# VH-VL binders against Non-structural maintenance of chromosomes element 1 (nse1), part 30

Target 1, 232 residues: Non-structural maintenance of chromosomes element 1 (nse1), of Schizosaccharomyces pombe (q53ek2)
Amino acid sequence: MEKERQDGLSDKHKFILQYIMCRTAGVDNEQVRELVQEQYGETATVEDVINELNNSLHNFDFKIKRVQDQLDGRLTLHFQNLSGDPVSQMATPYPPVQIELMRKIIEWIMKCDDYQYSLTTLQIQKLSRKEMGLAPSVIESHLHTFERDGWLRQREGIWTFTNHALAELDAYLHNEYESNLYECNACREIVIAGYVCDCGYCLHVYCCKHLAHVNCINCNTPWANATVIGRW
Short names: E, the ipSAE of ESMFold2; O, the ipSAE of ESMFold2 at other seeds; V2, 0.75 times the mean of E and O plus 0.25 times the DockQ between their complexes.

## First folded at step 13 (VH-VL; framework fv_ciduvectamig_arm2)

Design z1 (from y6 with heavy chain H57Y; at its last look DockQ between E and O 0.68; V2 from the best seeds 0.00; counts 0 for: pae O 6.4 > 2)
Fold by ESMFold2, look of step 13:
Structure z1 (fold): chain C 232 residues (1-232), chain A 125 residues (1-125), chain B 110 residues (1-110)
Amino acid sequence: as target 1 above (232 residues)
Amino acid sequence: QVQLQQSGPRLVRPSQTLSLTCAISGDSVSSDSAAWSWIRQSPSRGLEWLGRTYYRYKWYNDYAVSVKSRITVNPDTSRNQFTLQLNSVTPEDTALYYCARGYEYVWGSYPFDYWGQGTLVTVSS
Amino acid sequence: QSALTQPASVSGSPGQSITISCTGTSSDVGAWNYVSWYQQHPDKAPKVLLYDVSNRPSGVSSRFSGSKSGNTASLTISGLQAEDQADYHCSSYTTSYTLVFGGGTKLTVL
């Protein structure tokens, strides 16, 4: 291993930081682990390097956040700005109309029916025409941009938040959409892919893999009766 | 390297409040990937988790049922510390007290990977 | 009274295998696969051996393995060595966002 420089970060730490920063949509924890081991040796851990980076970054209102995927539990690392309004930060390079569309898509996802926390391209087109007067071709262009930049993801025309967007929006969603969100009863994080019991007990898809019991922990009804959250 | 340094009195009289402090270096008490716990150990009860404090988008506390009415665990972000207050102590609260970090990828697994040095607290007249 | 039940002591000879049990309830060990095991030598803080029932952190020997059935988790130590003589503790996440520990097991290597 290499001795830390007096400025608080070694050149190897700065290299790891830049690797993560260049991948705005997040970096797989295992890819970073391989890089850490290449730079520092096989005994080095991602956790120690990230902790050291965060100690330095906190002074500038930045951090690296580790996020668990709601479906498969894979960990990704995300560079996060702690200052300011998260929606404006997500959309800083965008024209004002595209920023407003982003705010509306957030609202529409959080308020959609049937626990879906996702919208089809057609639903977005219909809502954007009604509420913003935008043409379908404009919407398709903007959605492509949001996907390219790592804010939204889609599967067969069904759009929802990426893990990066959830990390950036965490406080915003809690503050603005408290009555519309579910939190996982295993980890207390927001659920957009998971299950909810009639009693309100809720788990991410991945967190359910750790249930050792066939009934809901809260009300003891069969967990098989739980309603699916999200489309995944 | 994360280190936890404990401080506080080692002798407390019955009915008083037990107060301990855990200073953190190499990590932040407001880390959103960690939770900060107090755990005690005695020959009669073994290891006993007492409670924790942690930050996600707001501060949370969880406390063991056995002490919930008497315990407070507080973060101090300006000093990067967290504290234990246990009110109305009795001789049964005599134990070796540890602070510890729970740092886990999947919430709930709780491998306590860093521990303070321990503080033996005696509750006696 | 500890929340999880472990035998007070176990013993074995070098090279043998031993198993330490940890029994809880449907509100802890039986609810989640979030069981951890810790090794503690005299005058030292506990050190994690296993988490999530059977996962080993980096640096933990493959001689330590874990399993769970219903409300009972088990730690198995194979190929006993003298340095395995220590106290062993189990813990579990509960249905109430809390943690509980077992009473501890003293392992003596004969």
Scores: ipSAE 0.465, ipTM 0.775, lowest interface PAE 3.3, mean pLDDT 86
Fold by ESMFold2 at other seeds, look of step 13:
Structure z1 (fold): chain C 232 residues (1-232), chain A 125 residues (1-125), chain B 110 residues (1-110)
Amino acid sequence: as target 1 above (232 residues)
Amino acid sequence: QVQLQQSGPRLVRPSQTLSLTCAISGDSVSSDSAAWSWIRQSPSRGLEWLGRTYYRYKWYNDYAVSVKSRITVNPDTSRNQFTLQLNSVTPEDTALYYCARGYEYVWGSYPFDYWGQGTLVTVSS
Amino acid sequence: QSALTQPASVSGSPGQSITISCTGTSSDVGAWNYVSWYQQHPDKAPKVLLYDVSNRPSGVSSRFSGSKSGNTASLTISGLQAEDQADYHCSSYTTSYTLVFGGGTKLTVL
């Protein structure tokens, strides 16, 4: 009779898990692929190792989520806490006013005009003064902290969610902002950088590159005429 | 290692409901990287995808046009399984039925990397 | 949903290359790059050879390659071997995110 093999996480699995866990903003899939091949051999796949880790992590309300960048398609891996209120979990080290600001920024991004799904520093400062009474210097400090900790990203003073924040907030955004969000018709993930056709068909920027046609497959109008989602 | 184990009756009478179960080990039916399909095979039609269930932020179902009015595919998270219900069967529904995992290697694509053992279901008076 | 057309059979000798076609419409093979190929030996479940037209899962020989042009996808097997004798199936997403299979191709190695 064959004896049972080890049925828990190996030291190699634990090494891969720790590598991902300590990188809050996410870790490049190709870096993890190289580590997996170093630890398990050239034919080992990231997908199999991550599935095995997730089977173990599920019992502790954690998971590793693979996320595709909506613009360039780069894959990153993100360690997630599935328990509790995601905004409070994202902001656990922050004082209450900073947690409240994070909730408001989420709301302002999701409800902003003209499909932008992003806010300028000045817009955040104006809204936070109006709705929270916060001074501009306080806002600059808080935004720097959110950027440092990997929750928000900015380009030239235009702020939006990181891929890590989107992964962490996925259920929250669907539940609280159902009427304000778009989903990609190629992959069914939330769109904050992409296109929406007049007929409602919606694609991430990168997913649109995978379309074999230059026209919307639902209504046949050109994607060049579609409404742009996000600022990118 | 992912394994899919099928169960259910092998003989169903016309007009009844065909019901099959697929038990999953080594993965979760609520995995956000997988979709769970039923596929059947017959000499006259070859492989035919029937439908799937999967979870992202909510449960989704997609069904083949040919069976959409008669099919239900449901997850059972407590038992880590998913089921096929095909109503009002006829002898044309006689086939070898597979459950399969579709894994998202690429965004929006779910090639079938693990299959159940198959269940030959005969619809006959 | 047998909207995809494959030749019923193909044959080749060991060491040769053979190609199996899979023809659909602009609403499936021509709409997306989500074409997959499966190998099926007798009394076995199918196994995936290629996904997204040309990508090989881990453990699939580089002798298997794929391409697509317009509404037609192709599976090419180079260096044909006796164990390649099997049925081969293509599949594609439709514009409604349902899947369709081809009718299957029986490959005979002479």
Scores: ipSAE 0.133, ipTM 0.658, lowest interface PAE 6.4, mean pLDDT 86
ESMFold2 (binder alone), look of step 13: mean pLDDT 91; pTM 0.940

Design z2 (from y6 with heavy chain W107S; at its last look DockQ between E and O 0.76; V2 from the best seeds 0.00; counts 0 for: pae E 4.0 > 2)
Fold by ESMFold2 at other seeds, look of step 13:
Order: structure tokens, then sequence, then C-alpha cells
Structure z2 (fold): chain C 232 residues (1-232), chain A 125 residues (1-125), chain B 110 residues (1-110)
């Protein structure tokens, strides 16, 4: 007996989906696990419910992606658009100038010096003036919008991608910035917070916690000598 | 739930190619949280992981060193299945073959949470 | 020839605690904290008990616990029950990020 191809979703599934969709910066996996147990009983798993939602969502070019934070390993769930131009989908509500700025910020982050994968507000303002002719006050307004909408995050004026943006941009970054990317050898995901050995072996900060050895497992040189990726 | 259904021949002659298929229901072979493995078991060697295929931003394959020159594991997204092809078999390849889903609960680790029913393959002339 | 060394058999009485060892090298058990343990009853596929040395999937009894020191991982089963009679397998990732299993341990509950 074959499982039904694509059953309609129950009201409980729709409730879980709506909970996740309303939290565009992502939602803590453990909060969703608690909701799943409340709706379906203590034996229900978040993994099964998300899988069932994703079976339905693929028909509409959406999915829920589980993202592991590169620093502390916290799992979050993100409603993701699978359409072929992720920058345009990120920027659907934005005027053309803001879309162009977002494309430039992505380029500037991916090509920044010293493995930082982040930019200061001042750097963004200078690059925007140089490459787009935009005034600093205009940039401040646009950055506020990108932060509010969950595409960029900042700490004391240092800007980089949110986990939500990384999930949405995954294909775009691989297609456009392959030579500028580092990928984690443990999980195959893009690294903007981690370490890279001279031999090229690369791990997220959190993925290094699974390394039981003090040396790089690929070339056996001390892991302590690896180059830091990102600012964290 | 997730189920893995195996198919393929149970008798193979030495020097031939062993081919097995694993059909997946309740999950996708292109799931970015899973990796799809072939594992075999014999009384003399116990469990032996052979190789896997999985999709992240592209398809990846990993193969055990002992069989790397003879093995291919391929996904088939249109049929939602994956296959094992093991070339140049000998009687030492006689074993119970399993397909299995590795699920990534944490980054880089893929414990096997769903297994096929097993296919006993005998290699004999 | 299994890549990881386990005792061929272990026995215990109901209510007792037993430990099964899994010994490898610095190129496998000693390289990553990616050791897993599987329980296998006769004529059944294995079932995961632990991953990443000591983590239990949902539904696995807290009687099963794991630890690792250097190149040796251990599975401890406390409060033995008749249903624990089975084969137990360890696995580890290697420095080449391939996977190896131990030879298996038959647990007999007296």
Amino acid sequence: as target 1 above (232 residues)
Amino acid sequence: QVQLQQSGPRLVRPSQTLSLTCAISGDSVSSDSAAWSWIRQSPSRGLEWLGRTYYRHKWYNDYAVSVKSRITVNPDTSRNQFTLQLNSVTPEDTALYYCARGYEYVSGSYPFDYWGQGTLVTVSS
Amino acid sequence: QSALTQPASVSGSPGQSITISCTGTSSDVGAWNYVSWYQQHPDKAPKVLLYDVSNRPSGVSSRFSGSKSGNTASLTISGLQAEDQADYHCSSYTTSYTLVFGGGTKLTVL
C-alpha cells in the first residue's frame, strides 16, 4: 500500500506552517518542537511534521529549511523561496535601487579582505558612494530596511548575512561567487564563521566542536594555526 | 513514514556486476538533511559501509576505500531512488545488502535511522 | 577484518550494568566525536541507539549511555532487560570522512 502522493494538510499542519512563515528571521527549532508536541502529542517529532509540510510546499516552490548557526549550533527553521532568482525574491517589495544595493552588498561581503565576510557601515557607505553614487544618509535608510526585513544583521555597525539570507542565497552564492566561497568539510554548507587550514580544509566554528583531534584531519598540521573566517 | 524498498537479483556470478535498487517513500533522495548509503553484512565481516550519495548544493559521493575502484552509487530523482553498482564481484562479496538513510541531526554526522528490508546476494559460479 | 575492535560477546543478568568497548585509532574513533551505536535483533536491520558518542535519538531509553576517551568509545547499558539481548555495533568516521564499523558484540542476558 502506497502512501498517498500529496494529501492536503490538516489544520494542525497549517497552524505550524503559519507559525514559521510569520517569523521571517527564522524560528527556534525547539519552539516548533514544543508546538508539534502540543498539537500532535508527546511522541510526535518536529522532523516528521516539517517533512510533511515540505512535501506539500514543493508544489509551490517553497520549503522550510533547517539551518544550524555557525557559531553555537542552534537550529532554526526558515521559510524559503525556491524560485530561480533568489536576490529578486528577497527584494520583491523593494524599489530597483534597493535591489541593486542588495546585489552590491552581497558582492562586497563575498569579496572583502582578510576572510572577514562582513562590512562596517562606513565601508558600505564608501563603496556605495564609489560604485553607486549614493549618499550616506540614503544608505542608512536602506540598511535599516534590510535589517528589519531579516536579510542583514549587524553588531556595532558590522554587517553580514543573517542565517535566513544564507539559506535563500545558497544557490546564488554558489553560482556567482564559487571562487570566493569556503564550504564546511563536515556539513558542506557555506562558511562565514569558521576556520580554514592552509591545505583548504574548512570547518564552521560549531562544527569544530566535533573534532576530537588537535591537528587538521586532512594534513595533520596543528589546527590552532588555521585562519579565522568571519568576525565573531 | 519513511520506507526504503530494495530490489535486485539475489544470485550473481563471479566477475559480473552486482546491481541493487532502493526506492524511497516518505522522503526525497535530494533531501538536504539526508545521505543515502549502502551497507552490507556477512557473518565473517559484520557490517561494512560501502558508500553513499547525497545532495546539498550539488551531488556528492563518498566510497569506502576497500571498494572505491569497483563501486558506484547513483541517485535517480525522477523515480526517487538510488542504486548500487559493484563491479567485478567475487564470492567474498556474498552478503546481506542494506540501503539506509543517514539523517543529519547535527552537522557532519549521519546516523542511520531507516533501513531497507535487506537483500541477500550470493556470488557463486 | 572489522576496522574497529569490539569484544565478540558480553553477558549479564537482568538489572545489572554492562559496558561494550569500541577501540579504533587516531584516524577514526580518535579523530571525530562521530561515534554511533546500533542495536540489532535477529533477522532485523540495525536500530540507532546513540550518535555523536552520547546523544540519544527520540524514543531511546536513558538506560543506554555512551562515552569516549582517546581511541576507545563505550556503550553502557544499565538495568539490563531480556529485550536487550541482541548484537551491538559501533561505527566511526575516519580522517578521510568515510565510515567504518566494529565487528559487533553479542550481548546475552542470563
Scores: ipSAE 0.603, ipTM 0.820, lowest interface PAE 2.2, mean pLDDT 88
Fold by ESMFold2, look of step 15:
Structure z2 (fold): chain C 232 residues (1-232), chain A 125 residues (1-125), chain B 110 residues (1-110)
Amino acid sequence: as target 1 above (232 residues)
Amino acid sequence: QVQLQQSGPRLVRPSQTLSLTCAISGDSVSSDSAAWSWIRQSPSRGLEWLGRTYYRHKWYNDYAVSVKSRITVNPDTSRNQFTLQLNSVTPEDTALYYCARGYEYVSGSYPFDYWGQGTLVTVSS
Amino acid sequence: QSALTQPASVSGSPGQSITISCTGTSSDVGAWNYVSWYQQHPDKAPKVLLYDVSNRPSGVSSRFSGSKSGNTASLTISGLQAEDQADYHCSSYTTSYTLVFGGGTKLTVL
């Protein structure tokens, strides 16, 4: 009654791939786990299915990347293009001025003062006028487009990267902004929501839940005194 | 699905380099959810983690203090494998050597969910 | 010699509960909640029972549970069964993010 496979991948594998590809802002790992169990039964894991898909995708410079939320630790899966300039690929449907604005917003977030890794709407408007000559109403329109498309998120007018944007930009941020970024000492991923000790030891908000004592692992000073990274 | 197949010599002379290979099927050595370790076991010392290699945004290595001056663990992405090289071996390095995948279910933790078949290496003569 | 201290052996009767301790320092067991437990039958590779102190991978019986207090982690096996006779190993990450094992515990089911 079930359709026989038509090539090296089953129709169920292709269905899972399409499910993830159609959700460009990412899909919750638990939703994919439930779908895998529904399609394959209890014998297949999400991890095994995603690994099989990635084996097929690597020849085309694509992958499915899992991303852990820095605040609550929830896992999402994202379909990604590994080729070329990630900013251009992230913003492929946008006119050139919007692509350049995205590059500038990335720069401004990475170089902002005091570990904020976020910008207010007003900051973006001022910087955009100064460096690009763009009117405030144009900026508000572009920001809503970036939010709609899942590249930026905001709370109370404070803008930062989504998990999808962090996944797409990972290599770019490491290559272009190495001196401006922090990495989590537990998982090696970029920190835009977390804590950093005076000694430089850094953890995501979620990764701190795995710390068993009250002092910094590296220098033994009280962890409660660590500097907050991000605005969350 | 994931399988680890070990290869390498079972007899090594003192002062030489012990070299073992672990071939991976069903996963990639460059998986950003995995870390690839070498672990050895002897009756007198039990299990001893030696070191690992893994990729996140670049390749990382972590090595046990006891062997740090003598060990190298390298990935080979083209063959989808990783290797152990342990220099200047002595009879105290005689052990059953395993490769293992550490899988990150949660950030920063890599429980070993898949193990190779084991290679008993004797260092003598 | 082992970085983490486990009892060399423990024993129990079928149906009983037993606990195996794993004691380290503030530089390992007391630093992170990254303690794992492995079961090893003779001539076989270890199998993970618990990770991150108390989490069970798929397929591990709920009879296995874990806890930690200060520098000591514990594995508890409830409803002891004959097939539980094996060696049990704990592991922990250190403050330098390296990994250490305990010396192992041989469980005998009477």
Scores: ipSAE 0.630, ipTM 0.832, lowest interface PAE 2.1, mean pLDDT 88
ESMFold2, look of step 13: ipSAE 0.562; ipTM 0.808
ESMFold2 (binder alone), look of step 13: mean pLDDT 91; pTM 0.938
ESMFold2 (binder alone), look of step 15: mean pLDDT 91; pTM 0.939
ESMFold2 at other seeds, look of step 15: ipSAE 0.536; ipTM 0.798
ESMFold2, look of step 16: ipSAE 0.401; ipTM 0.750
ESMFold2 (binder alone), look of step 16: mean pLDDT 91; pTM 0.934
ESMFold2 at other seeds, look of step 16: ipSAE 0.598; ipTM 0.816

Design z3 (from y6 with heavy chain H57Y V106I; at its last look DockQ between E and O 0.56; V2 from the best seeds 0.00; counts 0 for: pae O 5.1 > 2, grease 19 > 18.9)
Fold by ESMFold2 at other seeds, look of step 13:
Structure z3 (fold): chain C 232 residues (1-232), chain A 125 residues (1-125), chain B 110 residues (1-110)
Amino acid sequence: as target 1 above (232 residues)
Amino acid sequence: QVQLQQSGPRLVRPSQTLSLTCAISGDSVSSDSAAWSWIRQSPSRGLEWLGRTYYRYKWYNDYAVSVKSRITVNPDTSRNQFTLQLNSVTPEDTALYYCARGYEYIWGSYPFDYWGQGTLVTVSS
Amino acid sequence: QSALTQPASVSGSPGQSITISCTGTSSDVGAWNYVSWYQQHPDKAPKVLLYDVSNRPSGVSSRFSGSKSGNTASLTISGLQAEDQADYHCSSYTTSYTLVFGGGTKLTVL
C-alpha cells in the first residue's frame, strides 16, 4: 500500500528508522531523541516515534529494542530481526567455521565457572583448540572481527557480549541456556553484570545502584556478601 | 496518539466470569516499551491494580495477589487489544474498571499515561 | 499485596502549600524510585502528575513536586488553586513485578 493512501508512517519516521538501521551495534537513545525533536519539534517524544515504527516493523518480523546498559544504565536503541536463527543472522557474512565459533563462545560464556559470564582471550584460545582444533592466531583474528562487528566487547582481554548481542540473542539464550541464566529482579532482563544474593534475588550493577541499599531487599543480607556476576 | 477503548457487559451475575475488552489505537499490544493493565476503582478501596500483560521476548503476566487465582489478562495481537477475565465474581467485584497503558519513561518505570474511558460493572443477581 | 497509606483527606487555602504523604514498605516505596502520583477530578480517569518520585510529564504545572525519604513519598502542591481540588493517588512498583496504589487523598481547597 502506498504511503499516500495510508495515514501511517511519515517520511520523518522513515528517516529516524534509517538512522537507527545504519548503526547496527546500537545508537544512543539521547541522540535519537535529539533527532526526533529536530524533525517533529521540542514536544515530540522518542518513545512514541519508536512505538509507531515498531507497529509497522512487526509485520515484517523486525523491531527496535531499547536496551539499558547493565553498568551505567545508559539507553541504546537496536534494530533487530525477529525471524529465523539469531546466531546465523548475526553471523551471516561469516564462513561456517566462524558461525560455529560464535555458537561455542556463546556456550562457553553462558557455562563458565564462578558466574563470570566472560572469558579471557587465553581461555577462548585454549577452548577453541581443544574443541575445534583452531590455532591461536586464527582465534585472535576472529575475536577482533566479532569486536569490530559489535557482537563481543573486551576490556584488557576479557570478552563478553555487547548490548546488541544480548538484545539479538535474548530469545536464544532463554531457550538454550535457561538453567544458566539469571534475570534481574528489578527489570526482568538477562544479567551478565550484577549481583546474586544467596536467597536468589538478582540485580544488574546499575539496578543495584538505583536501589541505593546496602542489603538485599528480599532477605536483608549485605550485598557485600553476594556473588558477583560478570567482570566489570 | 494512543487511545484505549473499552467494551464489555455492565451487569454480571455472582459466580459468573466478568469479561472486558480494551482496544488499542496508536500503539501495539506487542510494544516492548509498554505494559497493558487493568485497574478498578470503588469508593471503599480506591484504585486497585489487578494485573497486566506485556511482550518482551515472550508474553509476561503479572497479577495482584488478591485476584491471582481468578484473573486472566490476555493479549490479542491480531485485533490489537487485550482482555480481562475475572472468574467467580461476587458483589465485592462491583467497581469502575479501567484499562491503562503503562509506558516506559525509564526502564521498569511504568506510569499509567493513557486510560480507557472506564466501565462501571455491577455484580448483582 | 502491600497497600500504600495516604491520609484520607487534606485541606488548604488558596496560595498555600500542602503536602500529601504516601507510606509503603521496603518492598515497594522503599525499594525503588518508581513512585507515581495521579490527580483525579470527579467522573474522570486519573491523570499522571509525577513519575519516578519527582519527574513531571510535559504539561504538568511546576507547582507539583515530589520527594521520597525511606519508605515515604510526598507530593507537594504549592500556590494552591481552586482547580487543585481533586483526589490524589500514589502508586509504587514492587519487588515482585506488581504495582500497588495508595488509598487516595481527597484535597479540599477552602
Scores: ipSAE 0.244, ipTM 0.658, lowest interface PAE 5.1, mean pLDDT 85
Fold by ESMFold2, look of step 13:
Structure z3 (fold): chain C 232 residues (1-232), chain A 125 residues (1-125), chain B 110 residues (1-110)
Amino acid sequence: as target 1 above (232 residues)
Amino acid sequence: QVQLQQSGPRLVRPSQTLSLTCAISGDSVSSDSAAWSWIRQSPSRGLEWLGRTYYRYKWYNDYAVSVKSRITVNPDTSRNQFTLQLNSVTPEDTALYYCARGYEYIWGSYPFDYWGQGTLVTVSS
Amino acid sequence: QSALTQPASVSGSPGQSITISCTGTSSDVGAWNYVSWYQQHPDKAPKVLLYDVSNRPSGVSSRFSGSKSGNTASLTISGLQAEDQADYHCSSYTTSYTLVFGGGTKLTVL
């Protein structure tokens, strides 16, 4: 009586998929766990449902990625488009000038001085005027659009990538900005909020909570001397 | 839901290459939420993690120090499987071999939640 | 010779508590709080009991608990039952992206 469709996904799977797709900035893993348990029973796991969805989605160049927040370790689920150039896919609905601005903002964030991996609104306005000839009011409009669509986030006028953008840009950042990025030595993910020792050993803020040593594991220098990555 | 099915020879002569295959159903070998390991068990050594392969933005391999000069773990995305190649085997490589999946969301520990059925491999002349 | 040291055997009576130790080095158990414990019955694959020192996966009894101090992790089994008679293994993440296991502990329920 509960026949599933020929694509191998039930209506319950499609409901979970749509829930995640409608929330482009990502969905808290615990919210999805509660929804999965409501639809499938208390023994059902998010992991199994997501694996089944991803097995089907891969044929269409999509996937759902689980991302751990670099500060507090909260897990969120993000719908990704795997096809083509990630920046172009992020910015497909935008006019060409706004796509070019996104590429420049990515570059400016990755090449920031002092490990900041973030820019103030004023920095973006100044750089955009200098390198693109764009007026401040145009920049403010574009930044609000990027924030609304879940690509950038800001706090007190300090802009950086969302977890969604990091997930989409992962391969792009590794390929284009290898010399400007750090990877966590606990989990191998890109670090834009964390610490780096002079020797290059690097940890996310959250991953540091699992460090049992007071010194850098690699060079034995006091970890308290590590340089802060990001503004958080 | 996830199942791991092992195949490969059970008898290998010293100095030859041990080759085992682990076929995956219910998940993808290229899943960025998993890592795919080989683990062996013998009475004298207990459990021994040998190595793994996994995909994130590129393919990664990690190998145990004790075997890193002789081991290769490769994914096969077209068949949705991964393989163990252990070169130059000796009788000390006689063991029960398992393939296993590790979870992405548990950083560092990689608890192994799904295991293959096990393959007892004997290395003898 | 296993990388992590466990007692070869422990025993206890039904209803009591026992503790199994797992001792490593500053490059594994002492480096990270990433220690797992597995239960293995004869002729079966291991089953995870604990991960990240003290976390239980869904479906694992609260009778199983874990802790760590320095280079030593511990598994505690309270309210022993006959079904707890099995081999118990610890594992740890290392500073080089690898994993190491202990030699295993045979638990006998008297």
Scores: ipSAE 0.529, ipTM 0.802, lowest interface PAE 2.8, mean pLDDT 87
ESMFold2 (binder alone), look of step 13: mean pLDDT 91; pTM 0.939

